VH-VL binders against o60147. Designs and how they scored, part 16

Target 1, 175 residues: o60147
Amino acid sequence: MLEKNKYLYIFRHIQTNQVLLSQGNVLKKTALFQLPYPLQKPVAPNGMRPAKLRKDHWVPLLKVEFPNESMFQSVFMQLLNYRKYRSVQPLTSDLLKLPIPVRRRKIMRQEVPNTIADLADILNKEKFPENSVRLQLSDKSDSEYADWPPSVQIDSEEIKLSRGFREKTTVDEAR
Below, E stands for the ipSAE of ESMFold2; O stands for the ipSAE of OpenDDE; V2 stands for 0.75 times the mean of E and O plus 0.25 times the DockQ between their complexes.

## First folded at step 10 (VH-VL; framework fv_lerdelimumab)

Design n5 (at its last look DockQ between E and O 0.03; V2 from the best seeds 0.00; counts 0 for: pae O 6.8 > 2, placed apart)
Fold by OpenDDE, look of step 10:
Structure n5 (fold): chain C 175 residues (1-175), chain A 118 residues (1-118), chain B 109 residues (1-109)
Amino acid sequence: as target 1 above (175 residues)
Amino acid sequence: EVQLVESGGGVVQPGRSLRLSCAASGFTFSYYGMHWVRQAPGKGLEWVAVISYDGSNKYYADSVKGRFTISRDNSKNTLYLQMDSLRAEDTAVYYCAKGEWDYYFDYWGQGTLVTVSS
Amino acid sequence: SSELTQDPAVSVALGQTVRITCQGDSLRDFSASWYQQKPGQAPVLVIYGKNNRPSGIPDRFSGSSSGNTASLTITGAQAEDEADYYCNSRDSYGDHLYVFGGGTKLTVL
């Protein structure tokens, strides 16, 4: 089994705070299909996006190391399902009072805390062995968005931010 | 290396027209929205207009609506700004800027000066 | 349209830290971007998103945000940092607008 297969990376968009899930430290082009509004037209200014994934628009939010790929896959799929579920839920009255662009932005800003909370919830339900899951965050304060089960060991070190990647390479540092 | 080079600036009288161009290189021009931003002498930056990557959508600042037209030719990697009914208050250095993810401008040209005076 | 406000001028001693703040309602919805402009030159992007630096921008530049504010911080100001700094964001309420702050002239003493 490849080392990367047991690693979940969650990336955050540098502007919108949208999140993408990744198996391994490098975002794939297909990750864009995770976005809540995949059918939006790439029009400027509202909804404009590059024709392809811009990895440099995404920074790592957190890294999760699982004991094996099976556990990773289970959690990964559940995270996607949680996201999908939220995307189809009725909007609150407060949100409905806002213009659509503002509404969308507010929703997107909740993706980070929601995703973190989802992860914690999933892990709580999974009941993995104690300290079997290693969690590293780009910002330790983000761990406060959820209560973590005993299976999760939070790393004392924070992720060094690098666009599109988990860790900076020597080449990246030289840029 | 990303390069943006503006041209077409000059001195014109009020009511006249002027067309600015911005030649882009070093990136896939057709993938990105492009902007015009201007700066009056001794003043701050003012956003003027944006055009989508394929030219299908255009938006303008209120100050130039109905007078300015932004366009692009992706085959030539060129951005344009047609300025009609020019006013003294349009006097500024005009910058073309590359848009990035609809939120910021990661590259700017050196600008071209437009002076509107009687 | 929405407005972004920033102090017109600030000073910092060499090697010291300075924070330039931008305030506006749009910042509640959009991340700010910051641009450095030296006399006779075009603006240069120095910070975007939560705290992202373009390539070539020194790590002494950092960004932060809170509520309806965004801030650019220079930790260990250098002489070459003397310039005008502009914040920018999308306009939350104006249709498809981008808005710049009035600019802050930074003097390095």
Scores: ipSAE 0.019, ipTM 0.580, lowest interface PAE 6.8, mean pLDDT 86
Fold by ESMFold2, look of step 10:
Structure n5 (fold): chain C 175 residues (1-175), chain A 118 residues (1-118), chain B 109 residues (1-109)
Amino acid sequence: as target 1 above (175 residues)
Amino acid sequence: EVQLVESGGGVVQPGRSLRLSCAASGFTFSYYGMHWVRQAPGKGLEWVAVISYDGSNKYYADSVKGRFTISRDNSKNTLYLQMDSLRAEDTAVYYCAKGEWDYYFDYWGQGTLVTVSS
Amino acid sequence: SSELTQDPAVSVALGQTVRITCQGDSLRDFSASWYQQKPGQAPVLVIYGKNNRPSGIPDRFSGSSSGNTASLTITGAQAEDEADYYCNSRDSYGDHLYVFGGGTKLTVL
């Protein structure tokens, strides 16, 4: 039996540019647990974790198609580990001098480029066959945050969905 | 002028209970996580517990888990520590401390002494 | 282990520079904060977030870090700097847990 392709779905918050990773094309409420829970009252929109998952506030950033479950699981787990590692790093002196709301916004705005760079770093270290991993972005210029290995095929079409990743014809066209 | 004033300390027998209070003023209490930190006589500082700004999350040092309960009443700007099953090793000055973003304690109370002795 | 290790005592001559160190694995993940405690008094924050001073702390106090080690430096030590100094960090191995070093008694000679 043929092994079904596995997709990694990555969402961006429309205001804060925070990032959520998903195994499914629709975010579940538990995805918010990927974001830090502040002990102090979050200031909207400057908080680290929103109080509630507003699905209309999270839009596609990118989608990655893997040929099998094993590749997907390896990359997904490493991305979660990179994110965890970054969330616990000491803040720089320059960041600590900023007012807290400004500091938080600056940190959150780094999540998109950092996630894209992390993905590329993982894929560069993996021994995947040429063009075995298909990457589709909502904004193709975001691919410029990283150098991509030969294993990655960047789709020429941007993701045009405003409410998620669901697109029946995209699956058919990718084959 | 941030002020934190602890109260409720005293001398108690092992196995008994005591409730500490910390009255806060000079800042928006409901915005910040609050901590208890203790210091046994002649010893160093030991972190005890934290409660999130809205009281929804509480975390404890292993030495007090299951015996101590941190709580807060944001309408009264008051932090509490319920200490049950007290032991001699709980003898300490107990400080309340205000949390800040970046996970440090910017203001401390003067402490209240708890003595657990037979 | 999440322990933060400090030397129990250090001495400095008046006007000289002293460095108090704090070591632990959690310092690879989190910045140390430093607290001064004089006898019979509550602790006072002197350094946070690697090298930030709260309002009212003299600029002779500074912080630094490298690897698993954080340091508090007092340049031009004054008699009033004689106190116990504690480092503190979040614990990398627990959820929202905190750990203090054992403290360093600074004597100004």
Scores: ipSAE 0.072, ipTM 0.592, lowest interface PAE 4.8, mean pLDDT 84
ESMFold2 (binder alone), look of step 10: mean pLDDT 92; pTM 0.947

